# Ledger of designs, part 7: VH-VL binders against Pleckstrin homology domain-containing family G member 5 (PLEKHG5)

Target 1, 101 residues: Pleckstrin homology domain-containing family G member 5 (PLEKHG5), of Homo sapiens (Human) (o94827r584to684)
Amino acid sequence: QLLLEGSLRMKEGKDSKMDVYCFLFTDLLLVTKAVKKAERTRVIRPPLLVDKIVCRELRDPGSFLLIYLNEFHSAVGAYTFQASGQALCRGWVDTIYNAQN
Below, E stands for the ipSAE of ESMFold2; O stands for the ipSAE of OpenDDE; V2 stands for 0.75 times the mean of E and O plus 0.25 times the DockQ between their complexes.

## First folded at step 5 (VH-VL; framework fv_denrakibart)

Design k3 (from k2 with light chain T59D; at its last look DockQ between E and O 0.75; V2 from the best seeds 0.00; counts 0 for: pae O 5.3 > 2)
Fold by OpenDDE, look of step 5:
Structure k3 (fold): chain C 101 residues (1-101), chain A 118 residues (1-118), chain B 113 residues (1-113)
Amino acid sequence: as target 1 above (101 residues)
Amino acid sequence: EVQLVQSGAEVKKPGESLKISCKGSGYSFTSYWIGWVRQMPGKGLEWMGIIYPGDSDTRYSPSFQGQVTISADKSISTAYLQWSSLKASDTAMYYCARFDYEWGFDYWGQGTLVTVSS
Amino acid sequence: DIVMTQSPDSLAVSLGERATINCKSSQSVLYSTNNENYLAWYQQKPGQPPKLLIYWASDRESGVPDRFSGSGSGTDFTLTISSLQAEDVAVYYCQQYYSTPLTFGQGTKVEIK
């Protein structure tokens, strides 16, 4: 079931900044990017299983950290996502949290 | 249709300042990086830097850091490359191009020829 | 900095024959997170700006003919034109966008023999 979708700015590491379109389902989060001349959407990251995601709101309003854990509960990925506003950011974090419970 | 239109050719003398432009259209200007690439006569492509018009985050090549200034005016969807004092060695074709960290430089301007001679 | 080295510097190929250009990076441009190679190929025809041909090492940009293909992974990449056409005369560049500074190969000039 699709729970939430929308545009986010994704930062992964120091030299990464891009606008993405994310789809949050009950069991996974998809990070997608519009294909050139934008009639198609491409998944640009492996699907993130919701039960392996740890999200935390950042001090920067509208931004949240997404940590992805492996089977051993070790962090294997980290993303910073920025929403258009703090309310929307909180909506993403809360929706992910609710999907985990 | 995505387009990048650059300002016209420039003929300058050493020591003069210059600012060339690149106007984007057909897409969300603030959602993609704009890069500048130098191509000296008969030579290859050299990355100069990129700017994200959405927040003016700018990254320079070490070779061009302090040598040029990259800026953008998102209100008119225009990116700029400027010199405070041109050198003869700045003679080259300068391209602006839209940059995506996933796809690379997918759209290019037509280029601006800059000729610097005494 | 990641240094990109192409070979050969120039290549003359008969019409209809295969053209092969190699590109090596001094460091791997393979991103383990998504298993993609952040490597692009560009075509620059005389008097024109560069044109993106291939991204992620092997994906063709929209509108690019099927005769163009990219392959390779890690540090070794290849651009292949399966059947060279007259309109393919150009200089071809590889470029890594794995990390800044972004770097181009020195270019390979492809001509008709």
Scores: ipSAE 0.025, ipTM 0.737, lowest interface PAE 5.3, mean pLDDT 92
Fold by ESMFold2, look of step 5:
Structure k3 (fold): chain C 101 residues (1-101), chain A 118 residues (1-118), chain B 113 residues (1-113)
Amino acid sequence: as target 1 above (101 residues)
Amino acid sequence: EVQLVQSGAEVKKPGESLKISCKGSGYSFTSYWIGWVRQMPGKGLEWMGIIYPGDSDTRYSPSFQGQVTISADKSISTAYLQWSSLKASDTAMYYCARFDYEWGFDYWGQGTLVTVSS
Amino acid sequence: DIVMTQSPDSLAVSLGERATINCKSSQSVLYSTNNENYLAWYQQKPGQPPKLLIYWASDRESGVPDRFSGSGSGTDFTLTISSLQAEDVAVYYCQQYYSTPLTFGQGTKVEIK
């Protein structure tokens, strides 16, 4: 079931910054981006299992941190997402939390 | 179709200012970086810097920091490269190109030839 | 700063034969989180802007002929033209986009022997 979707700005690693469109389902989060030759979007990262996400709102307005864990509970990915405002950001964080429970 | 169209060739004298432009079309201008690349006559490609028009995040090569200004006007989908005082050594071809961390510089402008001589 | 060094500076190859260009980075451009090498190859023909050939070290850009392939990982990369055509006479550049400052190799000129 689709719970939430929308545009976010994704930062990854030291320098990467890009605009993405995310889909949150009950069990996974998809990070997508438009493909060059078509109007369709492509999933650009492996689907993130909701149960393996640690998500925290940041002090910077509209931003949240997403840490992705492996089977050994070790961080294997770290992303900063920025929504268009603080209310939307809180919506993402809360929806992810609720999907985990 | 994604296109980057640059302003025309320039002939200048040392000490003059110059602002050249790069207009993007066929894509969301604010969602991708625009970079500037210099190519001196008979030489290779030199990265000068990139800008993210969505938030004006601008990053310069150390070789060009303080030598040029990179800017963008997102309301007209245009990026700029600017000198306050040209030198003869600025004679080169200047390319703008769209950049993304997923695939590098995927679309290039046609180039702007800048000639600085007295 | 990540320095990109290409070899050779110039390469002459007979039509239909293989051309091989090497590129070394002074630091790894492999991002372990997504396991991708942030390495691109560009072709520049005389009087033309550069054109993207390969990104992520081995992924061919749309419209690029199958005779172009990229390989390597970490610090050592190779562009191969399996059967050189007349239209492949150009200067080829590798470029890292792992971190700013973004950097190009010095270029390799490929000519018909």
Scores: ipSAE 0.512, ipTM 0.868, lowest interface PAE 2.2, mean pLDDT 92
ESMFold2 (binder alone), look of step 5: mean pLDDT 95; pTM 0.963

Design k4 (from k3 with heavy chain G54D; at its last look DockQ between E and O 0.70; V2 from the best seeds 0.55)
Fold by OpenDDE, look of step 5:
Structure k4 (fold): chain C 101 residues (1-101), chain A 118 residues (1-118), chain B 113 residues (1-113)
Amino acid sequence: as target 1 above (101 residues)
Amino acid sequence: EVQLVQSGAEVKKPGESLKISCKGSGYSFTSYWIGWVRQMPGKGLEWMGIIYPDDSDTRYSPSFQGQVTISADKSISTAYLQWSSLKASDTAMYYCARFDYEWGFDYWGQGTLVTVSS
Amino acid sequence: DIVMTQSPDSLAVSLGERATINCKSSQSVLYSTNNENYLAWYQQKPGQPPKLLIYWASDRESGVPDRFSGSGSGTDFTLTISSLQAEDVAVYYCQQYYSTPLTFGQGTKVEIK
């Protein structure tokens, strides 16, 4: 059920910038962050259903846009994720795409 | 162990320039913002700005925009706060602190006292 | 800018008694996406740097005693010390990190009666 996991830099809007650890399952993507001084991980955003995700690689190498759609196919969320490299970035996008099909 | 170690106290005259430092250790320096907070004598905490060391993305408080310069050298895990021309009103304790957009300022330096007097 | 206002400015409480500090934000700091309040509480003891006590309005930072608790949502928040100890003498600050500029309350000085 777990398809991919790893560190990504997440940006929301113009302000937020942080490193997160994401878990991509067959049906959902979890955005988590290590809890300080604890060996546990905390979910910091609502689970993103894979079938509601639209991903596009950005011109900025290693980065991809993730748009989250509601039941009416309207965008209700947008994230920019940056991987450590273009290959990993593409891996995330491809894995998400494959999970949708 | 996460630590932020700041440079020592400074005694300056008005008009002089100053650059103080904050060195981080015990964590990935490029993965967290570093902020500067001013505390004037007997007063409260004032956010000055934050910098993301990895790409030097810097955000300033409107009150401090153009008044100070925040920078970082990620190669030595150090953040800086500098003035081109100090004023007596710059006399204060200056703290650096690690900032997380989810948790806030979770680790603080010991502070650098800056005294500006003629 | 989001303005943070604490009350009272100073508080004297007997040892073992409850201390309550209020903090109000001029705008909501509740993030609708994850339903978390981006509000922190800090403790600053004399001659020391501030220390993070509470984040997300109600979550205790590691190592913070159970007698400290944060509550509230939206624009109204409270820091409670259930049983004041001698070592709790300090100035306490609330801070929003919902949006820049980041802003602190003016602080509340807690002393022992």
Scores: ipSAE 0.753, ipTM 0.935, lowest interface PAE 0.8, mean pLDDT 95
Fold by ESMFold2, look of step 6:
Structure k4 (fold): chain C 101 residues (1-101), chain A 118 residues (1-118), chain B 113 residues (1-113)
Amino acid sequence: as target 1 above (101 residues)
Amino acid sequence: EVQLVQSGAEVKKPGESLKISCKGSGYSFTSYWIGWVRQMPGKGLEWMGIIYPDDSDTRYSPSFQGQVTISADKSISTAYLQWSSLKASDTAMYYCARFDYEWGFDYWGQGTLVTVSS
Amino acid sequence: DIVMTQSPDSLAVSLGERATINCKSSQSVLYSTNNENYLAWYQQKPGQPPKLLIYWASDRESGVPDRFSGSGSGTDFTLTISSLQAEDVAVYYCQQYYSTPLTFGQGTKVEIK
């Protein structure tokens, strides 16, 4: 079931910054970008299992950290997301938390 | 649909300043980087830098840092490349291009020819 | 800095024949998170701006004919034109966008034999 979707700005490492469109389902989070001419979205990262996400709001307004854990509980992905406002950011963090519980 | 339109050709003398422009249309200007690429006569492509117009986050090639200024005015969907004092060796074609970290430089402007001579 | 080296510097190929261009990076451009190579190929025809052909090393940009294909991984990449057409006379550049500074290869000029 789709719980939340929307545009976020994603940062990875020291350089990467881009606008993405995320879909949060009850069990998965997908990070997508629009494909030109094909008029569909393309998943640009492996699907993230909701129960392996560690999500935390950051001090910067409207941003949150998402850490993805493998089966050994080790971080294998780290993403900073920025929503268009603090209320939307809180919505993402809360919805992910609620989906885990 | 997506277009990058650059300002016209320039003929300048050494020591003069210059600011050339790149206007984006047909897409969300603040959602993509704009890069500048130099091509000297008969030579290959050289990346000069990129800017993220939404927050003016600017990254320069080490070869061009301190030599040019890259800026943007998001209110008019325009990026700029600027020299404070041109040299004859600045004679080249200058392209702007839209950059995305997943797709690379997917749309290019038509180029601005800058000629610097006595 | 990641140095991109192309070979050959130029090549002449008969119409309808295969053209092969190699590109080598000084460091891997493979991102382990999604297993994609952040390597692009551009075509620049005489008197025109560059045009994106391939991104992620092997994915064809929209509107690019299927005779263009990209392959390779890590540090070694190839652009192949399976059946050269007259309009394919151009200089071809590889470019890494794995990390800044973004860097281009020196270019490979393709001509008709």
Scores: ipSAE 0.598, ipTM 0.896, lowest interface PAE 1.9, mean pLDDT 92
ESMFold2, look of step 5: ipSAE 0.586; ipTM 0.893
ESMFold2 (binder alone), look of step 5: mean pLDDT 95; pTM 0.963
ESMFold2 (binder alone), look of step 6: mean pLDDT 95; pTM 0.962
OpenDDE, look of step 6: ipSAE 0.409; ipTM 0.874

Design k5 (from k2 with light chain S99T T100R; at its last look DockQ between E and O 0.76; V2 from the best seeds 0.00; counts 0 for: pae O 6.8 > 2)
Fold by OpenDDE, look of step 5:
Structure k5 (fold): chain C 101 residues (1-101), chain A 118 residues (1-118), chain B 113 residues (1-113)
Amino acid sequence: as target 1 above (101 residues)
Amino acid sequence: EVQLVQSGAEVKKPGESLKISCKGSGYSFTSYWIGWVRQMPGKGLEWMGIIYPGDSDTRYSPSFQGQVTISADKSISTAYLQWSSLKASDTAMYYCARFDYEWGFDYWGQGTLVTVSS
Amino acid sequence: DIVMTQSPDSLAVSLGERATINCKSSQSVLYSTNNENYLAWYQQKPGQPPKLLIYWASTRESGVPDRFSGSGSGTDFTLTISSLQAEDVAVYYCQQYYTRPLTFGQGTKVEIK
C-alpha cells in the first residue's frame, strides 16, 4: 500500500518552512519528521485522506500545492511542498492523482 | 552530534561595529533555521530573529528590525549577527540556536558575551 | 504579540518535593490543524545556555528525566518537577512558537529550600 516516500520541504502559511518526510499510501498521506537523536519518525500532521486531497503543480519548479478538503468539499488546509527537483515533484503529484483514481 | 559553536567574547566601545558567528555541525545546516537570542545581564531571553541558511530567508523580531543584521554563509555552515554601531545597551549574552517550527529551539550555542562600554 | 507570563517569579522547594511553574499566554497557542500547543519549556542553569526540556507543551525532549513534565492547553500551561533534585536549580522559561514574534516568559528561578 505504500506508493511513495521521500523528503519534502513543507510550507504552511506565509512563514513556515520545514523539512518533512512523507509517506504516501493508497488511501492516506502521512507527514512525518525525524525524532531528534533517534532513528524514528513521528507523525506531525493528522493523516490526510487521499480522496480529500487536491494537488496542483506550482509555477515554482519543484513545488506543488496540496489542498485538503473536508466532507463538505471545503478547503480546510493548504500546504506547499517542495521536492528536490521538478521530476520528483511531478512524481508526487502524479502518484497522488493516480491513487485517487 | 549536533553542535553550535559561537565566536569568543567581545569587548567593544560604543560606535564600533561587530560581527559574531555561530558555526553548526553534525546536521544539515541548510535544513534548519538558526535563531539569535539576546539575554541582557540578569534578564530573560529575547528572540532577535531567525535565518534559514538554505535560502537566507531572514525574519526579525520587530524590536530588533533595523538594529542588527542576521546573515549566513552556508558554505561554511556559519550564521552571523552583526551591528553597525554598538551601544552600551547592547551589552548582553547572545545565543544562537537551531530552530524548528515543530520543536522550538532544540540546540543552543554556548553563547557570546558582548560587552560595550566607554 | 503573544505575551507570556510565568508564575511565580521565584520558587524555593525542598529536595524531593514537587515544583510547579505556571505559564500563561495572552492568546491561544493551540493549532487546530494538528491539535498541538506550540509551547516549549527551557531550563537554564547558571553559566549555561538554555536547554530545551519540553516541546508541544507536554513532550519531553530526548534525555530529559521523567520527573519533568509539561501539561496544559490553549493559554494555560504548567511545568512540573515531581521530585526536585539538586541539579534542577535553574531558571525555567516558557516560550511560544505559535506565531512571530517568538516570545518567552520572564523566567522562574527555582531554588532549593
Scores: ipSAE 0.016, ipTM 0.734, lowest interface PAE 6.8, mean pLDDT 92
Fold by ESMFold2, look of step 5:
Structure k5 (fold): chain C 101 residues (1-101), chain A 118 residues (1-118), chain B 113 residues (1-113)
Amino acid sequence: as target 1 above (101 residues)
Amino acid sequence: EVQLVQSGAEVKKPGESLKISCKGSGYSFTSYWIGWVRQMPGKGLEWMGIIYPGDSDTRYSPSFQGQVTISADKSISTAYLQWSSLKASDTAMYYCARFDYEWGFDYWGQGTLVTVSS
Amino acid sequence: DIVMTQSPDSLAVSLGERATINCKSSQSVLYSTNNENYLAWYQQKPGQPPKLLIYWASTRESGVPDRFSGSGSGTDFTLTISSLQAEDVAVYYCQQYYTRPLTFGQGTKVEIK
């Protein structure tokens, strides 16, 4: 079931920055980008299993951190997302937490 | 249709200032980086820097840091490259190009030829 | 900085024959998170701006003919033109966008023998 979708700004490491469109399903989070004319969106990262996500709101306005864990509980992905406002940011963090419970 | 249209050719003398432009259309200007690439006559491509017009985050090649200023005016979808004091060695073709960390430089402007001679 | 070295600097190929251009990076450009190589190829015809041909080492950009293919991983990459056409006379550049500073190879000039 699709729980939440919307535009976010994704930062990965200190070098990359891009606008993405995310889809949160009951079990997966997909990170997508608009692609040229043939496709509306394209998944640009491996699907993130909701049960492997550690997600925390950051002090920066409208930002949250998402850490992706492997089977050994080691971090294998780290993303900073920025929503257009603090309320939307809280919505993402809360919805991910609720999907895990 | 994505387009990047650059300002026209320039003929300048050493010591003069210059600001050239790159206007983007057909896409969300604030959602992609704009990069500047120098090509000296008969030479290859050199990355000068990139800017993210959405928040003005600007990153320079170490070779060009302090030599040029990259800026953008998102209200008119335009990026700029400027020199405060041109040198004869700045004679080159200057390209702007749209950059994405997943796709590279996918659209290029037509180039602006800058000639600096005394 | 990641240095990109192309070989050869120039090559002449008969029409319809295969052209092969090599590109070597001084460090790996493979991103382990998504297992993609952040390596692009550009074509620049005389008097024209560069044009993106290939990104992620092997993915053709929209509108690029099938005769262009990219291969390789890590530090060693190849652009292949399977059947050279007259319109393919150009300088070809590899470029890494794995890390800043973004760097190009020195270019390979392809011409008709």
Scores: ipSAE 0.378, ipTM 0.846, lowest interface PAE 3.4, mean pLDDT 91
ESMFold2 (binder alone), look of step 5: mean pLDDT 95; pTM 0.960

Design k6 (from k2 with heavy chain S31N E102D; at its last look DockQ between E and O 0.48; V2 from the best seeds 0.00; counts 0 for: pae O 4.9 > 2)
Fold by OpenDDE, look of step 5:
Structure k6 (fold): chain C 101 residues (1-101), chain A 118 residues (1-118), chain B 113 residues (1-113)
Amino acid sequence: as target 1 above (101 residues)
Amino acid sequence: EVQLVQSGAEVKKPGESLKISCKGSGYSFTNYWIGWVRQMPGKGLEWMGIIYPGDSDTRYSPSFQGQVTISADKSISTAYLQWSSLKASDTAMYYCARFDYDWGFDYWGQGTLVTVSS
Amino acid sequence: DIVMTQSPDSLAVSLGERATINCKSSQSVLYSTNNENYLAWYQQKPGQPPKLLIYWASTRESGVPDRFSGSGSGTDFTLTISSLQAEDVAVYYCQQYYSTPLTFGQGTKVEIK
């Protein structure tokens, strides 16, 4: 079931910054990006299983940290997502949290 | 159709200031980085910097840090490259190009030739 | 900084023959998270701006003929023109966008023999 979708700005590492379109389902999060010169989206990251995601709101308003854990509960990925506003950001974090419970 | 249109050729003297422009159209200007690339006569491509018009986040090449200023006016979908004091060594073709961290420079302007001579 | 080195500097190939350009990076541009190589190839014809040919080392940009192909991973990359055409006369550049500063190879001039 699709729980939430929308545009986010994704930062991975010091220099990375890109606009993505995310789809949050009950069991996974998809990170997509518009395909060049096409009206379709492409999955640009492996699907993130919801039960392996740890999200925390950041001090930067509208931003949240997403840590992805492996089967051993070790962090294998970290992303900063920025929403258009703090309310929307909180909506993403809360929705992810609710999907985990 | 995505297009980047740059301002016309410039002929300047050393010590003069200059600001050239790059106007984007056919896409959401604020959602893609714009980069500037220098190409001296008969030479290769040199990355100068990139700017994200959405929030004006700007990254410079160390070689060009402090030598030029990159800016953008998102209200008119235009990016700028400027010098406060030109040198003869600034003579080159300057390209603007749309940059994506996943796909590189996918669209390029036609280039602006800058000639600096006494 | 990641240094990009192309070889050869210039290449003369007969029409219809294969052209091969190599590009080496001083460090890996392979991103382990998505297993993509942040390496692009550009074509610059005389009097024209560069044109993106290949991104992620092996993916052809839209509109690029099938005779162009990119291969390689990590630090060693290759651009291949399977059958050189007259319109392929140009300088070709590899570029890493794995990290800043973004860096280009010095370019390889491809001419008809």
Scores: ipSAE 0.035, ipTM 0.762, lowest interface PAE 4.9, mean pLDDT 92
Fold by ESMFold2, look of step 5:
Structure k6 (fold): chain C 101 residues (1-101), chain A 118 residues (1-118), chain B 113 residues (1-113)
Amino acid sequence: as target 1 above (101 residues)
Amino acid sequence: EVQLVQSGAEVKKPGESLKISCKGSGYSFTNYWIGWVRQMPGKGLEWMGIIYPGDSDTRYSPSFQGQVTISADKSISTAYLQWSSLKASDTAMYYCARFDYDWGFDYWGQGTLVTVSS
Amino acid sequence: DIVMTQSPDSLAVSLGERATINCKSSQSVLYSTNNENYLAWYQQKPGQPPKLLIYWASTRESGVPDRFSGSGSGTDFTLTISSLQAEDVAVYYCQQYYSTPLTFGQGTKVEIK
């Protein structure tokens, strides 16, 4: 079941920055990117299981942190996401939290 | 199809200004970096810098900082490389290329040959 | 700044034989959190722009034949052409995209013996 979708700016590591399109389902989050016009978007990260996500709104308006854990509870993904505004950012954080609970 | 089309070859004198262009098509121009790469005759590839047209974030190689200006006009999907005063040592092939932190420089322009002779 | 050093500078390989190109970075290009090496390989044929072959050290770009493979991690990387063909005559460059400034190796020229 699709809960939320939209554009986000994703930052990773020291220098990585890209614009992505995310789909949040009841059990997983897909991070996608359009490579060419008139094509289906490409999933660029392994599907993220919602119950393995640690998500936290950041002090900067419109930003949230997403840490992805493996089966051993070790971080295997760390992303800063930027939404177009504070309300959208809170919507992502709240929707992820609600899907976990 | 994704394409990067560069402006044509240039023959210039030392001291002249120059602005060369790179037009992207077939993809969302503001969602990818555009980089500029110099190749002097018979030499390897040198990264000059990169721009993210979506927010104008521009990052230069220290070797080229202050030597060139990288810019973009997202309304016409075009990136630019500009010199205010050319030197004979600027004679080279200049490539633009699309860049992404996941898969590198995946599409390249055809190159612009710049010849600066006195 | 991360310096990329390739070896050899040139090599000649008989048609159908294996070509091996090494690339060393002065600092690790492995990001420990995602366990990916930010290392790419490019091919530049005479008179042409470069073409992406490999990214993330070992992932082939779409349309690149399986005779091209990348391996290595951290600071030591290898591009292997398992059975050299005539169209593989080119200069090959490694390139790190871990951090700015992005840097290329000096290139390795591959020729038919």
Scores: ipSAE 0.602, ipTM 0.890, lowest interface PAE 1.8, mean pLDDT 92
ESMFold2 (binder alone), look of step 5: mean pLDDT 95; pTM 0.962

